# VH-VL binders against o60147: the designs that were tried, part 214

Target 1, 175 residues: o60147
Amino acid sequence: MLEKNKYLYIFRHIQTNQVLLSQGNVLKKTALFQLPYPLQKPVAPNGMRPAKLRKDHWVPLLKVEFPNESMFQSVFMQLLNYRKYRSVQPLTSDLLKLPIPVRRRKIMRQEVPNTIADLADILNKEKFPENSVRLQLSDKSDSEYADWPPSVQIDSEEIKLSRGFREKTTVDEAR
Short names: E, the ipSAE of ESMFold2; O, the ipSAE of OpenDDE; V2, 0.75 times the mean of E and O plus 0.25 times the DockQ between their complexes.

## First folded at step 9 (VH-VL)

Design ya93 (framework fv_tocilizumab; at its last look DockQ between E and O 0.04; V2 from the best seeds 0.00; counts 0 for: pae O 11.6 > 2, placed apart)
Fold by ESMFold2, look of step 11:
Structure ya93 (fold): chain C 175 residues (1-175), chain A 119 residues (1-119), chain B 107 residues (1-107)
Amino acid sequence: as target 1 above (175 residues)
Amino acid sequence: QVQLQESGPGLVRPSQTLSLTCTVSGYSISSGYYWSWVRQPPGRGLEWIGYIYHSGSTTYNPSLKSRVTMLRDTSKNQFSLRLSSVTAADTAVYYCARHEEWLSHFDYWGQGSLVTVSS
Amino acid sequence: DIQMTQSPSSLSASVGDRVTITCRASQSISSWLNWYQQKPGKAPKLLIYDASSLQSGVPSRFSGSGSGTDFTFTISSLQPEDIATYYCQQSWSTPYTFGQGTKVEIK
């Protein structure tokens, strides 16, 4: 069976440091559903979802290339599950001592390192061939949030910052 | 334009295997989404049975896992349910449904197929 | 498994009345709750997803609210075509589970 390469794109918010996962090199409005949904007036205890997708607020964090759709989907779904699980965990005593606005800010600031650590944890547990997964970061120092398995090759070139990803041919039509 | 249609026998005897097929039109089942079976006993509520992901991987409700198998035939754009060792408790309307990848809500449903288990 | 408990199990109301249905989850599900309408002999129809987001093509008289464990579904002004059974469903984790349903009738 002929499979085409698949890419996972991860964005961060320039102000809040929140993270969005994407199958495509540009964000779709539906990606905002990954964030906790507040009612217009009430604020969710752990996070907040903007009413509109402002593409100028979301910049590349990292890109992952998988050799096939099956590997991509396995990792993508596990990442979503990690994020759901984290969003309902009891807050630590240190966080609970903070005023709510400060608490939210600290929680959102953790999303980048937490997502990178989650990705590495998933990849360490998978049985992927050596160098089969290619990782490219917008800031290479972010790779230091985790220990990477032999299956991961970290690209020496950083992603040039923009509102979207600028990458070579992307294979997305396997669906 | 996405449509789901259940097909299969309406009557199954106890201890036999219930088999249903969902035919999908307007979208390729290998291109995205989760493809689920949900059942509803007459006059009662809804129970999720399991899904097959567009990549082919499956997850089943633990209450049924020992008796459930789901398969797909991508060339016919179909996915199927097999439920073994049925009893009268398995009498229900069986729906196939698509659920969204991010929020897992069921946005498209078949019309349902009643399967009666009786001796 | 996450148990979903709806209240009431049935209700009767007049056209124009405000109708409220509640759904309680056995653990926090954040905002990962959906509401469906099911008319006799028909498949369920999605009305509300993610606790409060209105599905495309659904009238604005339908609304949802809540987070954590307690959720509310409201019909602001009941119409004759709203006779149905309504279900909540958590999409937090598998197995996905539904409430037992609330039958809504016109007096």
Scores: ipSAE 0.006, ipTM 0.589, lowest interface PAE 9.9, mean pLDDT 83
Fold by OpenDDE, look of step 11:
Structure ya93 (fold): chain C 175 residues (1-175), chain A 119 residues (1-119), chain B 107 residues (1-107)
Amino acid sequence: as target 1 above (175 residues)
Amino acid sequence: QVQLQESGPGLVRPSQTLSLTCTVSGYSISSGYYWSWVRQPPGRGLEWIGYIYHSGSTTYNPSLKSRVTMLRDTSKNQFSLRLSSVTAADTAVYYCARHEEWLSHFDYWGQGSLVTVSS
Amino acid sequence: DIQMTQSPSSLSASVGDRVTITCRASQSISSWLNWYQQKPGKAPKLLIYDASSLQSGVPSRFSGSGSGTDFTFTISSLQPEDIATYYCQQSWSTPYTFGQGTKVEIK
């Protein structure tokens, strides 16, 4: 089995803190469909689904190595389901009082901690062996957003990926 | 095809350090997987010693942790075992092995190297 | 540490017989159990992984079953080349531990 098939990369937008899940260290255009917001131009910081993927706007949040592809797929799908669940939940009265742009920004700011918490919750429910899941974070402090099960081994080294992908490419012009 | 081969002295004196090297061919250790050492005293069962990841991260059996050091050399595609303060109880066939995927089963083994601790 | 207990320690059977070996874990290890065959003077060879998955290239007469704490290894029809010691191994947590082994001989 190819190692790339068992790696989960989570990226965050540098301006909006929106989160994208990726199988592998290179973001694909199709990842944009994960965003629950309508298409909009221009892209960030408005916090809408961009028409085009600008890889340079996304930085790696964390990398997760699973024992095998099957476990990866299971967790990946569950993460998507958690996101979907949140997207259909009623908004609080406090949020509804806010202008739409402000409301959206507040919701987006919670995507990173929510995603981390979701991941931890999913892994806590799974019956993975001790230290069988390797977690590498761009910022170790982000691990504090959740309690991790014994199956998770937090890497002492921080993730060292470039924005949006592993390989350095030309940065797109800002719109 | 992946192949592992142990090498090192077959005789070690008490209180000295046992040193073995595992040379891997057909697969780069820097590409992944976990690389373990397992020993087997004559006529006895198997004991897992520890493993090393290509990053240098190690996990040792608590029973041997104080005496075990594992290293890797990605340039040589090798990883090594050092066991200090050996006694007769450390006489065994030492195997290097690879985990198939993360913390899974041992899919490839070396032929084993007998190390005898004797004065 | 998780203790693995195999039964029996040794057995003798005739060619063509069904052979069954049991492995018990001191705590639940889900399906994270592997079976190895070791012939004299040779390294262990992986036969079964994850309790019931047959390793590539291994004859179909070998099988495994079980979950939790109780596991079974089976040779459906013992062959002369199957003379060996068989070991179970848990991969649930470190330190990884092996059973005592079961020596299988032909009558």
Scores: ipSAE 0.005, ipTM 0.579, lowest interface PAE 11.6, mean pLDDT 88
Fold by ESMFold2-Fast, scan of step 9:
Structure ya93 (fold): chain C 175 residues (1-175), chain A 119 residues (1-119), chain B 107 residues (1-107)
Amino acid sequence: as target 1 above (175 residues)
Amino acid sequence: QVQLQESGPGLVRPSQTLSLTCTVSGYSISSGYYWSWVRQPPGRGLEWIGYIYHSGSTTYNPSLKSRVTMLRDTSKNQFSLRLSSVTAADTAVYYCARHEEWLSHFDYWGQGSLVTVSS
Amino acid sequence: DIQMTQSPSSLSASVGDRVTITCRASQSISSWLNWYQQKPGKAPKLLIYDASSLQSGVPSRFSGSGSGTDFTFTISSLQPEDIATYYCQQSWSTPYTFGQGTKVEIK
């Protein structure tokens, strides 16, 4: 259970660019509740969430190491709240003019820059010690979506695809 | 299958501390989810008391916060509720339940344990 | 705190009737609303989550709708086993709060 103590993991969908927040290096099926749009259309009228978790569809975006569990929990909860708040904002008139499929694709593509910006905003508001938070990205250019506080060290090494995160199917991923 | 089961004394005297334990089977409480206590006075509605996160951090209902403590025992796969300075108003069926982080819907509940506060 | 108000407090209907219960939040909760069924002497059972999503294993005659502050729960064709008290619950923010309940009886 140590994998959940100090690390926040963020995953992105390879096609839609949608983002999932995870409290460990194993992506769990319950994370799918975070999605504003189902990954597949419901076959039955009583469509249920979450949709099936497909390991091959999700890759690591970044991981964050915190000095302690209290800081991790605070940042994780705030990030969930930012994400929740974004999900209920009224659509702009520009977005409303777009056909629904185009609109949804545009919204989904913004989840990576939005999540990174939200993470940086939260870390800038917290008064964490200098260099106490370690950020590692799969693509270092994604760090350019935000200005980072002195508390953040950006790792020079990128996350290696799948090996840095053990994305193995578990009972929780199947349930 | 996930199962939750409450246990603890069914009678508590006024001014004493109410103590209940929820035993979880079929899922490790340290592996995920938020673990909550919800109570229901006889013939009345439901009141959320608080949750303990799988890491041990807690959030309590502000109306009860000064009297509530929740703890976890990962070796026994249990979490507990302590409610101090009880009065007759604390007489209720106490349920443990779980929910995940995003939608916070209670998908599994214990069967409930009646606690009567009486002298 | 977010106050949840249900209406009616109780109702009596015949088998086969369409039953509708409403729930109002004191502030916008978007779709963060759940519905539970509680039979006498039993724990609540989740029926609907995220305002309109049917929980696995729950009969299709149960449905939910609404967003923001006004929500509706419907039983399309009341069955004898549906006699229970129904509760809405907001999960937008802590403290999580429940409506006062609606008792459904067969007349």
Scores: ipSAE 0.529, ipTM 0.813, lowest interface PAE 2.5, mean pLDDT 86
OpenDDE, second read of step 10: ipSAE 0.000; ipTM 0.563
ESMFold2 (binder alone), look of step 11: mean pLDDT 93; pTM 0.947

Design ya94 (framework fv_tocilizumab; at its last look DockQ between E and O 0.11; V2 from the best seeds 0.00; counts 0 for: pae E 9.8 > 2, placed apart)
Fold by ESMFold2, look of step 11:
Order: sequence, then structure tokens, then C-alpha cells
Structure ya94 (fold): chain C 175 residues (1-175), chain A 119 residues (1-119), chain B 107 residues (1-107)
Amino acid sequence: as target 1 above (175 residues)
Amino acid sequence: QVQLQESGPGLVRPSQTLSLTCTVSGYSISSGYYWSWVRQPPGRGLEWIGYIYHSGSTTYNPSLKSRVTMLRDTSKNQFSLRLSSVTAADTAVYYCARHEEWLSHFDYWGQGSLVTVSS
Amino acid sequence: DIQMTQSPSSLSASVGDRVTITCRASQSISSFLNWYQQKPGKAPKLLIYDASSLQSGVPSRFSGSGSGTDFTFTISSLQPEDIATYYCQQSWSTPYTFGQGTKVEIK
């Protein structure tokens, strides 16, 4: 039987710091629909959707292993809902004082810390066993964006790959 | 080519359970997408009932959730709707439909099955 | 629940006319708004998704625009085969909800 997915993969854009969530270790083109404002809206609270997926522009941010697929699915859907909610919130007065190009850049740079904080908030509300959720980051200092519940164990090893989550180039002998 | 087809009885007595099956061809219901039921009372608008995600997880319209159960049979590539304690207000054309993971637009629909609730 | 208010409820126009239908959401739904065509005795057919994206195989005379709470659907040059009821639908959050429909007729 095919393995059921229990991993959340999160990517960061190398230039804009926009964030994409993935159920697999490779981004699908349809992941771009997570960015709620199409290109025809030049000013958006949390960034704009690029015209096409440039896979070489998206690098690993973090990976989460859940105890099972049902728990993964619940957290994944909640995280998408948090992103949708944020995308329609009014801008803060501090942001409104900035020139539009500066404001746009600052909003995009907040996607990483906001996504990490949203993930932690969801995990704090869920009833997972202690140390049952494994979190691996590309930069361990990014864990400082949130307070993590006892259910989360942060892996001491950072993600080492620059363009994906695959650690091996060839399938090992299965027999 | 993806096709959806509803089947089930067209007449149900009040207080009984309405039961419909959607048979899917051209795509495995366990491989992707959301699989939904939507209903339309005669001469009226559309109401989403609920979905089964390709993993088997279900979500129902809160207005109906106390009476709705959805199941799947992956070996037959089918998903089903059960609506308990029906009344005349449940008379409608019932559609099964698919919507994609992110934007949740309904890209494939069955032809619809009229279910009448009457004594 | 997000309520979708569609206007007008019906309209009549001549072949070749520009037809406009509006849809208003009770709260912001970003661009998560879809448009469907339903002919008598048939299932709805998706025309436009994500507010403005044209579904494959749909004629270019159909278009959509808007974001937030206010959306517009346009038929640039009405054809006889466009006689139908048109529905908007929000896909922002469950329960997914539809507008009440707009019946389009030819004079």
C-alpha cells in the first residue's frame, strides 16, 4: 500500500520571502494559488502571486512530521485558513505610513515569521502527545518567531539541502 | 476523462434516510481532490452539503451536519451521501461534484438525481 | 456563513449586447469567487474561477473581475446559446455558498 502523507513541507522564496505550503517535498504549480492576490492587484496585504512557479526560486524553510496523516491534514487546513484570514485584514497604521514600495516589501518579509507563529498557535491548541511532532528548520533561529508546545521536538539538525527536502540522490537497494 | 454519476432511489418517505451513491470514472477518488454533494430544490438555488477529501476526511454544512453522513468505497471508486430524518424540505436535485484542493471551484458535476420526499 | 447576494435576479438582452451581473459577499473573500452557467435540466457548468480565470474550453466572451466583496461577471457579446441561469459561488471557506442566480433571456 502507498504510504500516507504525514509530512508538512514549507518553502520560502529566495528574493521576496513569500511562503508556500506543500504536502510533498516538491512544489506543484497549483501551490501558487495559496498567494491570494493575483498579479493584477499591485498592492496586497501579504504579497502577490507571481505569474509562474520558478522552482529554483523556492528553498526549504521547514519540515514537520506528524504522528499520522489525520493530524497532518487538520493542521495543514488550519494553516491555510490562517493565511486566508491574514490576507484580508486591514493594514496597521505603522504600515500605512510607509511608502508603497517599502510597505510591500515589509509585508512580504513578514510571511515567514507569521507562518511560523500561525503553525505554533495551531499546535498549541491541538491535543498532541508530548514530543510527538518533529520540527526541522533550515535556520534554527527561525524557531524564535514562536513559543512551541511540549508536543513539538525541534530537530537539532538543520535542513542541509538548498533546493528541496530530498537527502538522497538515488533510491537505495530495497531488497 | 473524469465522469461522475449519481444513483439511488428517487422517492423517500418522510422520517426515512435518503441514500445516494456517486460513481466516479476516469480518476481515483483516493488520489486527489475533494468530492462533494450539492443539492438544488426545484426552481431554487444551490446548497453545498459536504465533502470527502481524497484522504477520507469529511466536512459538512453546519446546517445539515446533525443528519449527514458521507462515506466512500475506494474499491468501487464511489462515495455516498446519507441524510437522515428527511422532510419535504429535502426534496431536491442532488448533484455529486469534484473541486480542486486550493481554490475549491467545482470543475466536474454529475447529471443530478431528483429525490422527492413524499408520503 | 458568507452570504452571496447576486443582482439582478433576471434580465433580458439582445444578441450582441454586453451583459453584466454583480455578486456581493457579506465579507471579504479575496479572489475566491467562481461563476457557473446552468441550463434547464442540466448541471451547473464552471465558467470562471478565482474571480477572473477562464475555465478551459469556455469562450472568451465570458469574463469576470473584482476582489474583496464586489465581483462582476460579463458576457461581452450575448449569443443565443448563452440563455441560462448564472450563479456566483464563494470558495473562501466552508460552508461554500452560492448566489441566488441570475436568469438571462434573449429579447
Scores: ipSAE 0.006, ipTM 0.598, lowest interface PAE 9.8, mean pLDDT 83
Fold by OpenDDE, look of step 11:
Structure ya94 (fold): chain C 175 residues (1-175), chain A 119 residues (1-119), chain B 107 residues (1-107)
Amino acid sequence: as target 1 above (175 residues)
Amino acid sequence: QVQLQESGPGLVRPSQTLSLTCTVSGYSISSGYYWSWVRQPPGRGLEWIGYIYHSGSTTYNPSLKSRVTMLRDTSKNQFSLRLSSVTAADTAVYYCARHEEWLSHFDYWGQGSLVTVSS
Amino acid sequence: DIQMTQSPSSLSASVGDRVTITCRASQSISSFLNWYQQKPGKAPKLLIYDASSLQSGVPSRFSGSGSGTDFTFTISSLQPEDIATYYCQQSWSTPYTFGQGTKVEIK
């Protein structure tokens, strides 16, 4: 259980590319409260907060292992602050010219790269010990969204989570 | 509907071990959530003691860690609290409660069980 | 440990009055703050979770706001049945900690 507290999982929605932070490899329904939009109909993929968590609609983006819970908490809090900060920033003139649904989609598409960039920025500022933070991505190319500090060791293996957020086993691979 | 009910002795002698059991109905503890104990001395505020997960993993309040043991029995849908070396300071109403993993708000509580430490 | 400080410790108000209780955390807890109502001889009852989310079945006269370190609990129109002690609780990190409580009475 202590180990669970030092792991940050970031998930993305397969349709909207919205991002959810998770302490642990299983998304909880309350994670939906991270979404900036109020609970309204219709639900995703229109970029709204869905009424229910559909785990099968979310895929892992990355996994971060921290040396301890304190470091995890610090980074987690900062990530939330970065998201909040962006949410209150004025929209660019280009975005304002777009219809609201299109604008929302465009903003949501930025969540993944922004979140990755935020994470890197936070870690750069924290100055953790060299190779003390392990980063595993579902797609290695996503690491290119940011320059990572020496504290971050990028795992050569990709995340092996199946739908439902279970670790892939040899049995799962055989199916 | 989820219901929690505390049971155990209402009187414990100093230096003995306080033992309480929480019986859960309407929900299987094996299905998830965290199961906590919270106590409240008479006329005072609330103190979180610790929680247990159905896997058996526990997290205790550091202030009580050395004296606290929590167990769970999934077959009986129960979880328990043991507090050793009790003193008068441990006199309190003890509540069992449930909270979800993320936000950790206590949505269901037992009625509470008064445990008095007295010689 | 994160210390939660409530203000005031007690208050008396008239039926229909707006009642406000504040809770301050010793460090940032984001929105991981819950509010409970406890009536004499009863277990605490969850009213607000995640700083501002109303628990199912709770009257709309109850509300919460705030983030970071400063939080506010509000009863828009105090009712006789609202006589109780109210507690804030942080769920950001273990050990979970509660405020000292605010006793609400009716004049």
Scores: ipSAE 0.030, ipTM 0.651, lowest interface PAE 4.6, mean pLDDT 88
Fold by ESMFold2-Fast, scan of step 9:
Structure ya94 (fold): chain C 175 residues (1-175), chain A 119 residues (1-119), chain B 107 residues (1-107)
Amino acid sequence: as target 1 above (175 residues)
Amino acid sequence: QVQLQESGPGLVRPSQTLSLTCTVSGYSISSGYYWSWVRQPPGRGLEWIGYIYHSGSTTYNPSLKSRVTMLRDTSKNQFSLRLSSVTAADTAVYYCARHEEWLSHFDYWGQGSLVTVSS
Amino acid sequence: DIQMTQSPSSLSASVGDRVTITCRASQSISSFLNWYQQKPGKAPKLLIYDASSLQSGVPSRFSGSGSGTDFTFTISSLQPEDIATYYCQQSWSTPYTFGQGTKVEIK
């Protein structure tokens, strides 16, 4: 297809629930830059980031299909920006009362609801045509973390975690 | 492995359009990354001009936005810079470089192409 | 736009010396700061990204630290091949901006 790069692939960690945003259906090592540095143990004296992506630890959360590459890029950049701003917000007093391991687990688990809420917020601000943005989730109940605009159509078929994004095939609909 | 190489005229007259092309090898520009132009006037510091996303969307430095256009040619694995209405202040070494979306650190650079704006 | 200010603008040091360069952002940029080395006639080379992460293949004598608005770049034991101009760059938001550079020379 000539209109490549109109899909946003969102992955989650199988244990921590941390989220990675991807422009492709297979995670690249550079996606690890999205992970908060303070939550990763340094592998070298100068704080070098972990060298290897463990692809088997990341599963599909959500696939978003946009009508064109320009709209994809706009939403993708806004999601990255939301994620940056979340990473620098002060911790609530409630979180500061928790032991560090419990606090980190709670923060990481919140990345899925936060990412979905952020996506919905961006899509509500953008003026896309009705039913022009298609969402396919691995767990459809995750769509309940937000209210979606008329531009969004949620696919009735869930992504099978065992197959990942690479194995999922769909027939393109004409519109 | 990944290499970037600038090409284009080294001399441009005032009021004309500066045109440069960056040829990328070892990586397909349509597969990822953001592809930028950065310039450096003689004896001065670095100034980011803009980037083109691998899908074709662009972001330009507001100080240059009215004069800048960036395009990509995926069949040749190239991206280009056009800077209109040039003056002597646009004399600089022009670099192409890439970065990813999150940390936006420039990990690969071209060798640089000197463009002199003179009559 | 985020303004980046480096200090000093130039320095001279002896081989083996500890060299420190500072970079200040006009607003908080968290850890979104990168350091580059540029030798005469060459393109800049990435040394440090995300304030403190060493780029692959870069000698361990180079290090970075800091967060928010104040950042430091250090060469723990200056070598002759380290003669260059060093630039910081913020990547918090576009337009990406660079410090004015610090020229490092051997005495």
Scores: ipSAE 0.576, ipTM 0.820, lowest interface PAE 1.9, mean pLDDT 86
OpenDDE, second read of step 10: ipSAE 0.006; ipTM 0.581
ESMFold2 (binder alone), look of step 11: mean pLDDT 93; pTM 0.949

Design ya95 (framework fv_tocilizumab)
Fold by ESMFold2-Fast, scan of step 9:
Structure ya95 (fold): chain C 175 residues (1-175), chain A 119 residues (1-119), chain B 107 residues (1-107)
Amino acid sequence: as target 1 above (175 residues)
Amino acid sequence: QVQLQESGPGLVRPSQTLSLTCTVSGYSISSGYYWSWVRQPPGRGLEWIGYIYHSGSTTYNPSLKSRVTMLRDTSKNQFSLRLSSVTAADTAVYYCARHEEWLSHFDYWGQGSLVTVSS
Amino acid sequence: DIQMTQSPSSLSASVGDRVTITCRASQSISSYLNWYQQKPGKAPKLLIYEASSLQSGVPSRFSGSGSGTDFTFTISSLQPEDIATYYCQQSWSTPYTFGQGTKVEIK
């Protein structure tokens, strides 16, 4: 079904504020490879596999609905490229003078503003029709990290109430 | 277990369209993953051709984009490659392969199908 | 396009030797690099993904390291069944590109 793949979900780690992108309403274990700083030691002795995905540590940050799957895939791939690009930029002198644990915490806290800004930048560069993209944020104040194009409608829906493992809408480790 | 199997004509005339099909067993192509074609000319290295996402969206290698089309047939659990206006340079073993969305590593491959472009 | 260059193009080593292959990207690809083994007449087989992660079922003598532009693949103790051509592949961006391959032979 094409309809399932027109939604982009972004999740936030409750302790570190690191973010994970999902191509639909399912958060897969392999998404942990998106993280610049691992949350825990890899558990597989035979390799450098990603840490176990703990669903109770992730909450929805935002959900984006696109008019069709082609627009979704274009934006999703560009957002992945922005994240990859950021991972190879040199650290600023301000960050380098901080102790390593403090530096990492500061960088991780910036992932939410950075991801939101990157999403907005991509949407501003695309020539999407007015009001064709719907953005839902768990915390509406996070929309203030960027200027949004006319193509984006910002909705304040009940997604904010879906927190923790038992209250998650669609997070599933197996799929 | 997931298995991929290529099929299609092994001989194609110059200027015609090369057509190959990949049949997938053990997993529904509409349920996930990216489904790619990769080719290897005799004695040479590997060249990625393009992928089709489980939804039907495609991305092609820019060097081949004007000649490549990929389609899926969910009723038969197949995806296909069409490469138009072929020349002798398109002679290669063609593989279908699956890859993950984040890491883009090819975890399952078909056995490969040799396609010779000859008059 | 990102160009991948492997070194050496071929090597000969004895059983039990440590074998090292290097792969260099024309631009930084972080850790988005995979290693494949290809035996004559067969499809490539994934050995290492994300620069250093060992694929399930792959012997522990295979390992990978590196980040950015310079990557290394190592066989800690070469076995006869390891005779093959090895390829690196960047997964940073499309088009995905492969190194030219390194042919590993036994002396």
Scores: ipSAE 0.014, ipTM 0.619, lowest interface PAE 7.8, mean pLDDT 82

Design ya96 (framework fv_tocilizumab)
Fold by ESMFold2-Fast, scan of step 9:
Structure ya96 (fold): chain C 175 residues (1-175), chain A 119 residues (1-119), chain B 107 residues (1-107)
Amino acid sequence: as target 1 above (175 residues)
Amino acid sequence: QVQLQESGPGLVRPSQTLSLTCTVSGYSISSGYYWSWVRQPPGRGLEWIGYIYHSGSTTYNPSLKSRVTMLRDTSKNQFSLRLSSVTAADTAVYYCARHEEWLSHFDYWGQGSLVTVSS
Amino acid sequence: DIQMTQSPSSLSASVGDRVTITCRASQSISSYLNWYQQKPGKAPKLLIYYASSLQSGVPSRFSGSGSGTDFTFTISSLQPEDIATYYCQQSWSTPYTFGQGTKVEIK
């Protein structure tokens, strides 16, 4: 939902492990501009194709519920800023020694750990009340990529959103 | 498809408040993007004034922040600019524009509205 | 604020010429640089975003390159309809800032 809200959704690409941030449980096509390595193919003559969003290729990574929209917007904007600054940091010498395709694959695979670490770092810097931020993960083991502050409550229930962003029904869960 | 159109008084007296409205068609201002005002004094370059996010959050150019207010009216699909305490230096063509969230490029612009500050 | 400086301020070229305009940022902005075309009496039109990405519907003769602080905008074969003022804009951080513009004329 792209109205006033207090939820942050983070999605992971099933093939590349690239990450997209969203203010609602539905990804917009413009979210693809977040990707350091686009999913589009070049168009002749030399123009780029319009971005293609295949919803079935994205699965929820995590969902964060904030006490209010102000806290949500603050964290969301900081997370965008972290991603932007991360994109301009010099590559490590270890990465520079790798062939370009191998280097890109390793960078893409690090997006999940990096995004989780960035989120935790932002939440540690904020002075939110104890247990005020609710974190749900699709895979609870992903919480181990970071140390979380007392403000964060990690929900024992994993995300019920299915591929394509839909909430699972009881019938779907019985499959 | 997406269109922006400015409206409001073209003449404002010094010390008064400049008020402009941008009407958006073909896209809901509540659905995404940042919605900005950019001005251009006659014969000069472009100056970004500020934006309002689809949620209502605003960011203003620090050089104008004390005088600027931006509001949205989601029922009319409009956003507006109020610039207080105007002087002759505020005479400019005022554009509303939409910019993309991640790369912040302005992909659609209104046609511009000339506002002259004169007694 | 990030200061954007364009060069040249104006140029005159013939139809078919290759035209280049440069833009310098006062600090590194990575690839967060956009180029706009403005014809007299009209609003600016986005041509290039993220330093080198061609906006949909824009002719392929327009291109951009560069990163960090130095950027170049090129028209590979100038057409009469390309007569305009061109602006760069940094989108790295607010306040967003524009170059002073480059006026392109036919000689």
Scores: ipSAE 0.240, ipTM 0.717, lowest interface PAE 4.5, mean pLDDT 84

